VH-VL binders against B9 domain-containing protein 2 (B9d2). Designs and how they scored, part 24

Target 1, 175 residues: B9 domain-containing protein 2 (B9d2), of Mus musculus (Mouse) (q3uk10)
Amino acid sequence: MAEVHVIGQIIGATGFSESSLFCKWGIHTGAAWKLLSGVREGQTQVDTPQIGDMAYWSHPIDLHFATKGLQGWPRLHLQVWSQDSFGRCQLAGYGFCHVPSSPGTHQLDCPTWRPLGSWREQLARAFVGGGPQLLHADTIYSGADRYRLHTAAGGTVHLGIGLLLRHFDRYGVEC
Short names: E, the ipSAE of ESMFold2; O, the ipSAE of OpenDDE; V2, 0.75 times the mean of E and O plus 0.25 times the DockQ between their complexes.

## First folded at step 11 (VH-VL; framework fv_greziprubart)

Design Gf5 (from Ge1 with heavy chain A55Y; at its last look DockQ between E and O 0.03; V2 from the best seeds 0.00; counts 0 for: pae E 16.2 > 2, placed apart)
Fold by OpenDDE, look of step 11:
Structure Gf5 (fold): chain C 175 residues (1-175), chain A 123 residues (1-123), chain B 112 residues (1-112)
Amino acid sequence: as target 1 above (175 residues)
Amino acid sequence: EMQLVESGGGLVQPGGSLRLSCAASGFTFTDYYMQWVRQAPGKGPEWVGLIRNKYDSYTTQYAASVKGRFTISRDDSKNSVYLQMNSLKTEDTAVYYCARDEYGDWMYAFDIWGQGVLVTVSS
Amino acid sequence: DIVMTQSPLSLPVTPGEPASISCRSSQSLLYSNGYNYIDWYLQKPGQSPQLLIYLGKYRASGVPDRFSGSGSGTDFTLKISRVEAEDVGVYFCMQALETPLTFGQGTKLEIK
């Protein structure tokens, strides 16, 4: 059985208009993938950029997978949330990025989008906080005209990911 | 290493047919849209068409210049995408590339390309 | 169809000097979500095209930081802060807003 180590961190995010940000994340894989160590989801601490627009999280990712094939290669689901002065949280951006398949260290910049609600929802957001959220997380992975949804540009999540592969030669993959 | 490898090119007479194959390796092929792009000698690239993934029902789109003549299909079990070319014309002469669409309908960015295969349509 | 127009078509550059390539679209590539749907590709001699920039400003993996994309709406620019010998090739812009996807004519960058 082949093994994949995903080691890295969610460094931070830029380009968000909100002041206090944190990130909810999840790792998605195919059914043939087994998590040997680590957690499939997590949440960063809240950071408020002081200098510039960079929110820093330095949130570690440490996953060890066993797999019987290449199908269902790991991908990251990212949700950037903002917290207002009253402690209310709202989605500031969502996105996804595939975990690299080449061994080594990679720097990833994941652009995000945020859903836009109706004018009433926007008004409500302005006064009471909150906002529209995706009903289904799997919508992020649907390739059907995602950008044509009512969305606005979010910021960018920055990741550093190291990939270690073991025994992939057995599956016809040169490492 | 992520890789795409085209095959099946060659010389064919006008009106003939040819089937190109593109084999993927090093990534989860099933999750990605696949694109075909061709480049005539001394010209810029021309988009040929796309095929979406299983989550989007394997739907296809084609350039007007090839619609009705070309068919894109895929076999996820073989990590392969195909381009069936019928009723070939001399103007179809080009190097044909398959490319992985990293983001699909998000933003159509082709981050992995094959080496290309030459298709020559000539009498 | 959206028409992509590049300029210049030929770009001789001295190594170490900066380079700039322009791309104009017949329609705005700025979508309502605030992103510009334009890609930049480089085709080195004898090679396949490779992605340099997506969504107008984001560098693809492995692309040196001397490459940068800018612009919005209908006018876009690819810049190379310091041209190196390995940067020789043909640069293409591509609109990714709608199908059919369309490319610019290409800009051939050569070393003087």
Scores: ipSAE 0.019, ipTM 0.606, lowest interface PAE 6.8, mean pLDDT 87
Fold by ESMFold2, look of step 11:
Structure Gf5 (fold): chain C 175 residues (1-175), chain A 123 residues (1-123), chain B 112 residues (1-112)
Amino acid sequence: as target 1 above (175 residues)
Amino acid sequence: EMQLVESGGGLVQPGGSLRLSCAASGFTFTDYYMQWVRQAPGKGPEWVGLIRNKYDSYTTQYAASVKGRFTISRDDSKNSVYLQMNSLKTEDTAVYYCARDEYGDWMYAFDIWGQGVLVTVSS
Amino acid sequence: DIVMTQSPLSLPVTPGEPASISCRSSQSLLYSNGYNYIDWYLQKPGQSPQLLIYLGKYRASGVPDRFSGSGSGTDFTLKISRVEAEDVGVYFCMQALETPLTFGQGTKLEIK
């Protein structure tokens, strides 16, 4: 089996008008991928930066997969949430982040968008393991989705991702 | 050869219980969501419920008609999924199929089905 | 729950002729990504169901190209361009948009 280690962090976010932010994340893979260690989802703590400053989370990502093929390469789904002074939480942005396919360290800047109305609730339920299946998350990633969403621009999530590959040379991928 | 084999069907009276088993072979069972579907004679299929894989914490969902009476479980070490059926009603009479959800992380599409087992609930 | 309604319920055909089976949903199955979340299954006599078409138009592995799916929103059609004797059985549509997953009542295709 070929193996992928995804080691890094969700560093933080910029460009959100909301002040108290946290990030929910999930990872999705195709059926030929098996998680050997780590968890498929998580949530950062809330950060409340000064106006104009970056929200910092430094939330670790540490995942180890085995696979029998390149189909269904891992994807990160990111939700940025805001929390008001009454403790109420609202989805502030949603985005996909490619897990890189080449070994080494990568700085990723994942733009987000804010879906509006009932679509916001539907996208919030796209994470694996959280509740009733609304829609398959990988179809949201395709470029065809963006013209049909009622969206406003969101901020950007920043990640540092290290990728280690083992036994991928049989698929023509440089290890 | 990928295969699903159901067992445990039969005749029971209303209010009774049965446990169905489904044994999988020929594929990496632990990676897939598993589904139960039933089909009354002369009727279309009816979705019964699903169980997710260990990476999605074995979560389950059920049709409203069976929720609270039926329980889906799995044993990955035995490559098996189970349907515990309690408080059976005559309306539960059907052939019961287990099915593999080929695109579980992607969409619902049932690409492998067992042969089915008949459950008859009557006095 | 999304109700799936098939027509006709019985479809006698002559071998070599085309056949068309309709399925209507009580709610749109078109998702914003452009896909229609509907699958088609065939249950041959004495067999369990087999997947024919997923996402409204894509053929499952091993399905002959004489089978095609079309339609959008609430109205969908499965077409068989040239019916063969091996195509007899009951055809079902299923919505795959949301749980509970729901099937049509079936269309029995028979050789006339």
Scores: ipSAE 0.000, ipTM 0.467, lowest interface PAE 16.2, mean pLDDT 80
ESMFold2 (binder alone), look of step 11: mean pLDDT 93; pTM 0.949

## First folded at step 12 (VH-VL; framework fv_greziprubart)

Design Gg1 (from Gc2 with light chain N33T; at its last look DockQ between E and O 0.03; V2 from the best seeds 0.00; counts 0 for: pae O 8.4 > 2, placed apart)
Fold by OpenDDE, look of step 12:
Structure Gg1 (fold): chain C 175 residues (1-175), chain A 123 residues (1-123), chain B 112 residues (1-112)
Amino acid sequence: as target 1 above (175 residues)
Amino acid sequence: EMQLVESGGGLVQPGGSLRLSCAASGFTFTDYYMQWVRQAPGKGPEWVGLIRNKADSYTTQYAASVKGRFTISRDDSKNSVYLQMNSLKTEDTAVYYCARDEYGDWIYAFDIWGQGVLVTVSS
Amino acid sequence: DIVMTQSPLSLPVTPGEPASISCRSSQSLLYSTGYNYIDWYLQKPGQSPQLLIYLGKYRASGVPDRFSGSGSGTDFTLKISRVEAEDVGVYFCMQALETPLTFGQGTKLEIK
């Protein structure tokens, strides 16, 4: 068994044209992963930045995992939502970020995409996940690129993540 | 229901040998480390040793007090873990428990315990 | 070996009142990941030990929320917010940082 501590925050987002933004997020792991503490999903507060400015959320992430292997490494899925003056919410973009596998602090820029066509179908495809067997980061990104055929580029979500590992050497991972 | 059931205890003379068995059911036995813990009358528990799973090559560790005399083994096909006790001493008298290590080598949280089996070493 | 020292060794408690048990380790049980490698077990009369708390603060499955673990480094505390009759037994702390795993002396909780 190995230990993984993911601590950080969803800092904010840039590149969105909407004036009022919030983020829904979730964490996906393989079957070999057990969440010891934290929550697997959350939602930030709404920020209303000036046009062209960064939205700030500073939403904390604090996850403790036990894992039996490297397969199914944690992956964050993100939904950026806009809220209009009437309080109506619309999806502004979705994206995926692989949690880093190297110990230490990391700054992540997660690109998002806007589904074209049926929002419901596109979103479902993006977030249903592949089950207990998550792919490696490169494969995940490659898979995400497939949706580019049916999506338009969105903004970017900015994250700061610290990763702490224990006893990964048994799985061939050196810290 | 997840459970562990020990057997094989009893009375033995000093210098004798005894083999304890622990049968697991209700969970995927092969995935877990197994632990042996003993408790002398009126005292706290004492860790005896562990055996890791197949993924970790069935490696074992022992307390200094039993090293060289006790051997832990497992048969995954029978969902069982064993404690072979040789050269028994009077101070080995205790209730012996097998326990499942839920998180393996780094947490050592024993979330399932057997009922325990009494081993008495006496002349 | 890491020595675990519990206090008190005997703890008479009135039902409904809170209880607190201390455990001190001869070495820090805090790992770089922020986890404290200490478990708490309860052995009820005539029964096998059962896991209450692992990694210092996480409740095992089925453990009531009136049980809580706290502390860091070398000083740890198990708290029961409202003691019930079913809580009678001997409580043990165990360090899980390194082998050999070592237990405290035990704290016998009794109802007054």
Scores: ipSAE 0.013, ipTM 0.586, lowest interface PAE 8.4, mean pLDDT 86
Fold by ESMFold2, look of step 12:
Structure Gg1 (fold): chain C 175 residues (1-175), chain A 123 residues (1-123), chain B 112 residues (1-112)
Amino acid sequence: as target 1 above (175 residues)
Amino acid sequence: EMQLVESGGGLVQPGGSLRLSCAASGFTFTDYYMQWVRQAPGKGPEWVGLIRNKADSYTTQYAASVKGRFTISRDDSKNSVYLQMNSLKTEDTAVYYCARDEYGDWIYAFDIWGQGVLVTVSS
Amino acid sequence: DIVMTQSPLSLPVTPGEPASISCRSSQSLLYSTGYNYIDWYLQKPGQSPQLLIYLGKYRASGVPDRFSGSGSGTDFTLKISRVEAEDVGVYFCMQALETPLTFGQGTKLEIK
């Protein structure tokens, strides 16, 4: 079986107006991908940006997969949450990004979207189809407006992701 | 490695028909919207149309220049998207690309492109 | 339809020097989300286009940090801080705000 090791970190986030931030994350893969070690989801500690607007987490990512093919390549989904002085948490942004397929080290900057109004609950329930999905979006709006009219720009999550590939010879990949 | 491979191009007379295929590999094809873009010789790219994923009922949109003549379809079991071109005109002569739409209707960002296939429409 | 106008159309450069390419849209690409919906693509000789920048400023996976995008509303710029030989080709902007999606006419970057 071919193997993929995803190692790196969720470095932090910029561009959020909230002051105490943490990030919940998860991995979406195709059905033929098997997790050999690590967990499919996690959560950073809370950081309170003091000097700049960047929250720093330096949260490790260490996942090891086996797969029989290239279909269903891993994709990250990210939720940035704020925490107030009473410990209450609010969703500050959703984002999703594709895990790179080339061996080596990659810097990723993931845009996020802040849900508006009642759509917050729908977007928080689960990622569907590789990112946040709106169930039964307004039929008055078509195409891109279904998502854009229910969200606003959030901040950006920054990741450093390294890939190690093993036994991809069958697919012409050398690592 | 993520790839898109177009096929089915060639020479065809005006008024004829041609069907292009685009085979995907290396990613979860069923999750993504797919796009067709063409590039006439010596010109910039021109958007042809898109097809959405199963979750969005495979709905399509087309450029005005091809609407009613071209049909985009997909077969998720074969990881393939198709462009059926009818009533072809000489102005349809171009290299045709399929492309993956990374974020769907959130952001139209075409992060994976095929190698392209030439369609020549001449009398 | 939104018209995208690029300048310059031809851009000879010396390797190691910076380059800038401009793109103007016929209407604002800044949407109520707060993002500018514009992409930049590079088509190297004999190759298909490749995505460089989306949402006006975010680099696509694998794109070197010498590429950057800026601008808002109707005026946008792609910058290459230090041109390398592999950067030669035709650069296109594309508005990603609404269908039909539309491209600029292209800027050919060449080595002097």
Scores: ipSAE 0.613, ipTM 0.851, lowest interface PAE 1.9, mean pLDDT 86
ESMFold2 (binder alone), look of step 12: mean pLDDT 93; pTM 0.946

Design Gg2 (from Gc2 with light chain G34K; at its last look DockQ between E and O 0.03; V2 from the best seeds 0.00; counts 0 for: pae E 10.7 > 2, placed apart)
Fold by ESMFold2, look of step 12:
Formats: C-alpha cells, structure tokens, sequence
Structure Gg2 (fold): chain C 175 residues (1-175), chain A 123 residues (1-123), chain B 112 residues (1-112)
C-alpha cells in the first residue's frame, strides 16, 4: 500500500477584522484512504494579534495515511473563529484547500468566506452545542445560490505543508 | 482513483431521444454537485446543466438551449448521474462530458471530468 | 449571458519561453466577497478539459507553479512562465459567477 505523511503546520491567518482568533480544522479523504496515525481534526489556541499583525498559531499537522490509489486525495477544511471577552465564539470565516499531491514542502494560502445575514445564523446554529468538532463537509457547503450571494471575503489562512510519499512508484508518482 | 465514465452515446435522428449515464467511483458521490458540459466538434465547451446534491434537494438548472428538452437526474445508490435528452436537434451533436463540481455553488470549479461520449444527431 | 472573449486564438511558442493568454468578460466577475469568479481549463489533444486555475488566481491540485492567473473585474490573464512540451492544447477561460456558465472560445497553444 502507498503511504502519505502530511507533516507541517497551520501557521496563522491574515485579513480578519476580529482580534482573538482560533482555527478549527479537519481533513477529509476518500474511501480508499485509511488514517494510520494522527487525528482527523483539531483546534488551535486563541491568538490575539496586535492591530495589523498576522494571527500566529504554529499549530502542528502530523497525519499518516495509507491508500490503495490516488482518488480521494486529502482535503483540509478550515474554520476561523473569533472569541469575545465573555468567551463567546463566532465564526469569522471558513474555507477549503487540497493537500498538495507532489512531495516536498509547500506554502498554502487558503481563502475563506465570511457568511452574512441569516446564513451566518444558520451556520452558527450548526456549531452550537459546545462541541469543538468540525461538521461534515456536506453541512458546511450545504446551500443554494443564496449562501454564495450572502458571503463576503474573509481572511486567509496560511499553512506550511510537507509531504512524504512512500510506495507510490507503481502509480507513476515520483517522490 | 476518482473516475467518471459516461455511456449511452451514439447516432440518433432529429426528434429522437437518448439517455446518457455517468458512473462515479472513488469519492463520496452524494456530497457533490454534478455537471453536464458538451463540446461540438472543433468548438469550445458549452455548459448544459447541473444537479445539486441531496443536502440541496437535488435541484437542477439548465442552459436555455436545452431547457424543457433535457432532464438531469441522479441515483446516489448507484453513484450515477443521468442526462435524458428528448427532441434532439442536429445542433445537439457534440461530445458530452459529466464533471464533478468541487465546491458547489461556492465556486463552480470542475475538477474531475469523464472521458466524454459522442452524440450525433443526423438524418 | 456573460460573454467571454479570449485572445489570442492561436499561440505558437518555443519551449522554455513564457506565454500569456487574455480573457475579457462582458461584465464584472468580481463578486461582493472580493474574489473574481473565473476559471481556466486546459484541454490537451484528445482529452477532456482539466482545471488549472479557480477564483482567478488559485492553482488547482497538481497544477505546476509555472501557471499563474491574474486580473480583476473584466480583464484576466493566464501566464505560463516557462512553456513545456506537455502544455500543448487548448486553453479555455470560464466565468463562474452565474449560470449559465460560459466559456471563452479557446486559445490553441502549440510548439513552433
């Protein structure tokens, strides 16, 4: 079986107007992929950057997969949350990015979208219940044209992702 | 390996009907919107229509040139999307592709395409 | 319908040299979230289209760094910093702002 080791970090975020930020993340793979080591989801600490500065988390990503093929390649789901002085959390943006498919180190800038109006309320209700868990991907992008029409550009999440590939030569992929 | 395979193409007379099938494998089919795009020989692609996922109630949209004549459906239990083409015209002659819509209505980005099937409408 | 106009329609290049393809839309593709809703596709000879760029500037999975997208509003450019032999094919822009989704007429990139 071919193996993928995803090792890196969620470095931080820029372009959010909120001051106390953390990131919830999750990874989705196809049916041919099995997680050998690590966890599929996590959450960064809160960072409170000075005005105009990048929020820094330096949150490690360390995942080890086995796969029977190239289909269902890992995809990261990201949610940026703000926390107010009372500890209440509000969604500041969410986005998706593919884990790169070539070996080596990569710097990724993942755009996020900020919900507006009732869509923000509906999405916030989906996360109510005190759980730190990321919802299923279908819940996150469930929505008609109204969600797209009622979103604004959020900030950007910055990641450093290194890939180590083993036993992919039978699929024609060089390491 | 993520894959889309179209079938059901061929030669048909004007006014006839044809049903295309697109079988998906290697990804969670129920999560994705699916698209149909056609390409007449020697020309650029033309969007035909889409069908949304279960979470968005399987709603559809169509290009004006095919609305009322073509119907898109899907069967999530068979990981398949279908294009029923009725009242075919010679201008419907094209290679027909199904495509996966990676991000749904958020970003129309077609990241996986089938190999295409030729539909020829001719007397 | 949003009309996409592509130029040039034919682009002969020498391997290793840069290439640039322009696409103009009949209306702004800049949405209220400040992203431009335009995609770029490559159709290699005898193949179906492949996604290269989405949201005007973001590379799809597996697309080499030599491909980049730029522009805003109604004018967009796909650049290849160093053309390789495997880049031969027809390049299409597609507006992704609203249905019906519409494509440019294509730019045939070929080795001279």
Amino acid sequence: as target 1 above (175 residues)
Amino acid sequence: EMQLVESGGGLVQPGGSLRLSCAASGFTFTDYYMQWVRQAPGKGPEWVGLIRNKADSYTTQYAASVKGRFTISRDDSKNSVYLQMNSLKTEDTAVYYCARDEYGDWIYAFDIWGQGVLVTVSS
Amino acid sequence: DIVMTQSPLSLPVTPGEPASISCRSSQSLLYSNKYNYIDWYLQKPGQSPQLLIYLGKYRASGVPDRFSGSGSGTDFTLKISRVEAEDVGVYFCMQALETPLTFGQGTKLEIK
Scores: ipSAE 0.006, ipTM 0.557, lowest interface PAE 10.7, mean pLDDT 81
Fold by OpenDDE, look of step 12:
Structure Gg2 (fold): chain C 175 residues (1-175), chain A 123 residues (1-123), chain B 112 residues (1-112)
Amino acid sequence: as target 1 above (175 residues)
Amino acid sequence: EMQLVESGGGLVQPGGSLRLSCAASGFTFTDYYMQWVRQAPGKGPEWVGLIRNKADSYTTQYAASVKGRFTISRDDSKNSVYLQMNSLKTEDTAVYYCARDEYGDWIYAFDIWGQGVLVTVSS
Amino acid sequence: DIVMTQSPLSLPVTPGEPASISCRSSQSLLYSNKYNYIDWYLQKPGQSPQLLIYLGKYRASGVPDRFSGSGSGTDFTLKISRVEAEDVGVYFCMQALETPLTFGQGTKLEIK
């Protein structure tokens, strides 16, 4: 089988108006992919930057996959969460990034978006916290379904990703 | 918990033979290359050899110092790797470790080690 | 064979102070101008070696962030930002570029 090693970190995020931020993440692959080492999901620590400043997480990513093909190449989904002054958590943005397919080191900027609710929901969010959330993570990956959601632009998550490929040539896989 | 456990060590005379075993547990053994590393008393580690996984046809490589005398094999059904040592020499005296190669030929990082087993070759 | 040379061979350190270990390879360990094929291992007293750093700079799982690897080509450094008592042992570099895999002589870190 061919192998893919994804190593790097979730560096941080910019463009969020919230003062306390953390990130939940997950890696998604096709059925032909097997995780040999690492974890498929994680959560960063909370950073409390000044408003307008970059949040820093420096959260490590270390994944080793075996695959029989290129179909279902790994994708990283991100959820940026904020904490208000009362400790209530609310979603600040959803995003996803494709893991690079070329070997080497890559810097990724993953834009995020957030679902908007009705006026009542927006008001409730302002006072109580929370807000609409996606029921299924799969919706993040389908651009075709995004039009069904009323969304607003969020901040950007910054990642550093290194990619190593092994034995793709043996299986006629071109990257 | 992921672990490797070596066995089969002991005292042997020069020219003798010994077979070491390494049993793996807590991970998908069949996916990984396995390595043998030895360490003589008071010295640094010395690479002995490797055996690749099924995907890479169970091919092996050996250090020049043991080539022709040592043979590495594996039984995936038993989650085990073996080191057959023939024509043993006094300089083969060492603690022998099996190790999991996390990334194979591509990175060669030994992330899991056994406790080691002592092999003493002496008259 | 690629020869790995470590320095110093003995490293007495006061707890809380930083430590630095050097490793030099007889050939460049840089592959594709991107990756340095060098590992760092720690063998604590009476224990088996354990992986600290792979590919020159990436920490293995469970390794504290006080450990860091740097360098490129033929010169590499393992740094400990703040030495703790549990860091005592022998540190080895290993080139992983080609077989036979070869180790450095080892650096014995002791507490003063």
Scores: ipSAE 0.012, ipTM 0.583, lowest interface PAE 9.0, mean pLDDT 87
ESMFold2 (binder alone), look of step 12: mean pLDDT 93; pTM 0.947

Design Gg3 (from Gc2 with light chain N33D G34N; at its last look DockQ between E and O 0.03; V2 from the best seeds 0.00; counts 0 for: pae E 15.3 > 2, placed apart)
Fold by ESMFold2, look of step 12:
Structure Gg3 (fold): chain C 175 residues (1-175), chain A 123 residues (1-123), chain B 112 residues (1-112)
Amino acid sequence: as target 1 above (175 residues)
Amino acid sequence: EMQLVESGGGLVQPGGSLRLSCAASGFTFTDYYMQWVRQAPGKGPEWVGLIRNKADSYTTQYAASVKGRFTISRDDSKNSVYLQMNSLKTEDTAVYYCARDEYGDWIYAFDIWGQGVLVTVSS
Amino acid sequence: DIVMTQSPLSLPVTPGEPASISCRSSQSLLYSDNYNYIDWYLQKPGQSPQLLIYLGKYRASGVPDRFSGSGSGTDFTLKISRVEAEDVGVYFCMQALETPLTFGQGTKLEIK
């Protein structure tokens, strides 16, 4: 059985206009993949950087998978949220990234996006902290459906991911 | 009703060739790995080999005793798996079964077996 | 290759009595996911093998509750709490940890 160990961190985020940010994350795999240890989802703490600075979370990722095939390779999904002074949470961006398939250390920069609301909903965000949100979370996992939404570019989430592969040599992948 | 039916057995001289077929029905064949197992008269079973599904690129693996002589293939459009046996030896005389691997090969649990087909290799 | 050794090779049993079949592997079948990769099969006279137990202890669909599997590492046991006439046949274990998959030599269960 081939094994993948994904160890690293969600370092932080840049390029968001909001000031108090946290990130919810999860991992999606195909049916041939089994999680041996770790958890499939988590959430960072809130960070409140100075304007223009990177939000830092340093949130650990430690996942161990087994697989009997290369299809359904793990993908991370990311939701960046802001928290206003009233404690209300607003979506600042959605993103996803493939976990690298080669062994070693990787830096990942995951761009995010948001649906555009009507101008009335956008104004409501300024006073109430509300705005449009995606109706289907699986849209984050499938990049194919993003073109069906009016979106704006969000900020970028930065990750450091180390990848350890075992018993993949039968698939032509360096262990 | 889920079913596997082997065919193509018979009597062959040493050094000869045979092709066995296994037709599947009653389940989504393309989702499953398929196995070949043989059983010589009065003996326990011996694993022959496997073929993975389309999702895992139809890769194969064989027991050392048959590697290089036997080839497993499948045709998903016909819901069938095949065993091409070349350079047959008297030691290859056995009932040959095809089997379904229930859990997509995580567990190697053979939950459906065919009725078997006899292959006799003798002069 | 992992060698599977069964005992006893022949097991006469009176109907209604319990039966126990042992299987020993040449190396541990316990993987890092905490499962023991061993199956148990029954081959009734003139029939194809049928799956009884997988992962050392889980019954396959349709298998009566009187069948149970136990053990860990290298030592495994199949138990039949009350043998019935339909249980006659040859029982064998198979290691499912790695290819080549290998079977035990079989235990013939007979009604005496």
Scores: ipSAE 0.000, ipTM 0.469, lowest interface PAE 15.3, mean pLDDT 80
Fold by OpenDDE, look of step 12:
Structure Gg3 (fold): chain C 175 residues (1-175), chain A 123 residues (1-123), chain B 112 residues (1-112)
Amino acid sequence: as target 1 above (175 residues)
Amino acid sequence: EMQLVESGGGLVQPGGSLRLSCAASGFTFTDYYMQWVRQAPGKGPEWVGLIRNKADSYTTQYAASVKGRFTISRDDSKNSVYLQMNSLKTEDTAVYYCARDEYGDWIYAFDIWGQGVLVTVSS
Amino acid sequence: DIVMTQSPLSLPVTPGEPASISCRSSQSLLYSDNYNYIDWYLQKPGQSPQLLIYLGKYRASGVPDRFSGSGSGTDFTLKISRVEAEDVGVYFCMQALETPLTFGQGTKLEIK
């Protein structure tokens, strides 16, 4: 079976007006993908930068997948949350970032959006029933674009991702 | 808890045979390549060989020093990997470790190790 | 076969001080995917080896951030920012570029 190793970190975020930020994340794949090692979700620590400054998390990502095909290539779901002075948490932005498909190291800037209206309804639309899979797994950015009509621009999450591919040629999978 | 447990070691005469077993638990054994590594007294580790998973047809590779004498096999139904050692030599004396290859054929990172089993080849 | 050469072979360190171990390979371990295929292992006294660093710079799960790997091509370094008593043992580098996999001689870290 072909293998994909994703190594990197959620570095931080910019463009948020809130002073206390953390990130909840999840990795989503198609049915043909199996996680061999790592975790499919996580949460960063809270950083409290000055308003307008970059929040730093340096949260590690270490995932090893086996796959029978390219369909359902891994995507990161990101939720940036803020804490007020009373410790109350609220969603500051959400976004989806496609994991690169080319071997090597990559710097990713994942734009986030703030839902207007019902936050829960907006986020729920991004997932298919029955599992943590993206509705629009066949597109890189179009999934996030669908919600632009009901969202406002948020900040940007910055990631560093390394990608290793193995045995794709053996199983007739073209990258 | 993820762990590997070796067994089957002991004392054997030169030219003799011995079979080591390694039992895995706490993880999906069938997904991973398995490695054998040995360490002679007072020396660094020496790679012995590997066996790949079912997806990669259980293929094996061996160090030149053991090729033709040692055979690695696995039984996924028993979550076990084996090292059949034939025509043993005194220089084969070592602690033998089984290890899980965390990332398969291109990273070769051994993240889980057994406790090791001593094999002594002596007249 | 790729030859791995470590230095020093013995490393006495005072607790709290930094430590540095060098590993040199007889050929480049930098692959076309821009990763260096080298691992670092620690074997504590009376224990099995344990993975510290893979692909030259990535810490294995549970490894403290005081451990770091650096280098590229043929020259690599394992650093410990502040040595603790639990860091005593023999450190090995291993090339993971091609079979046969080969290890360095080992560096014995001791507390002064």
Scores: ipSAE 0.027, ipTM 0.597, lowest interface PAE 5.7, mean pLDDT 87
ESMFold2 (binder alone), look of step 12: mean pLDDT 93; pTM 0.946

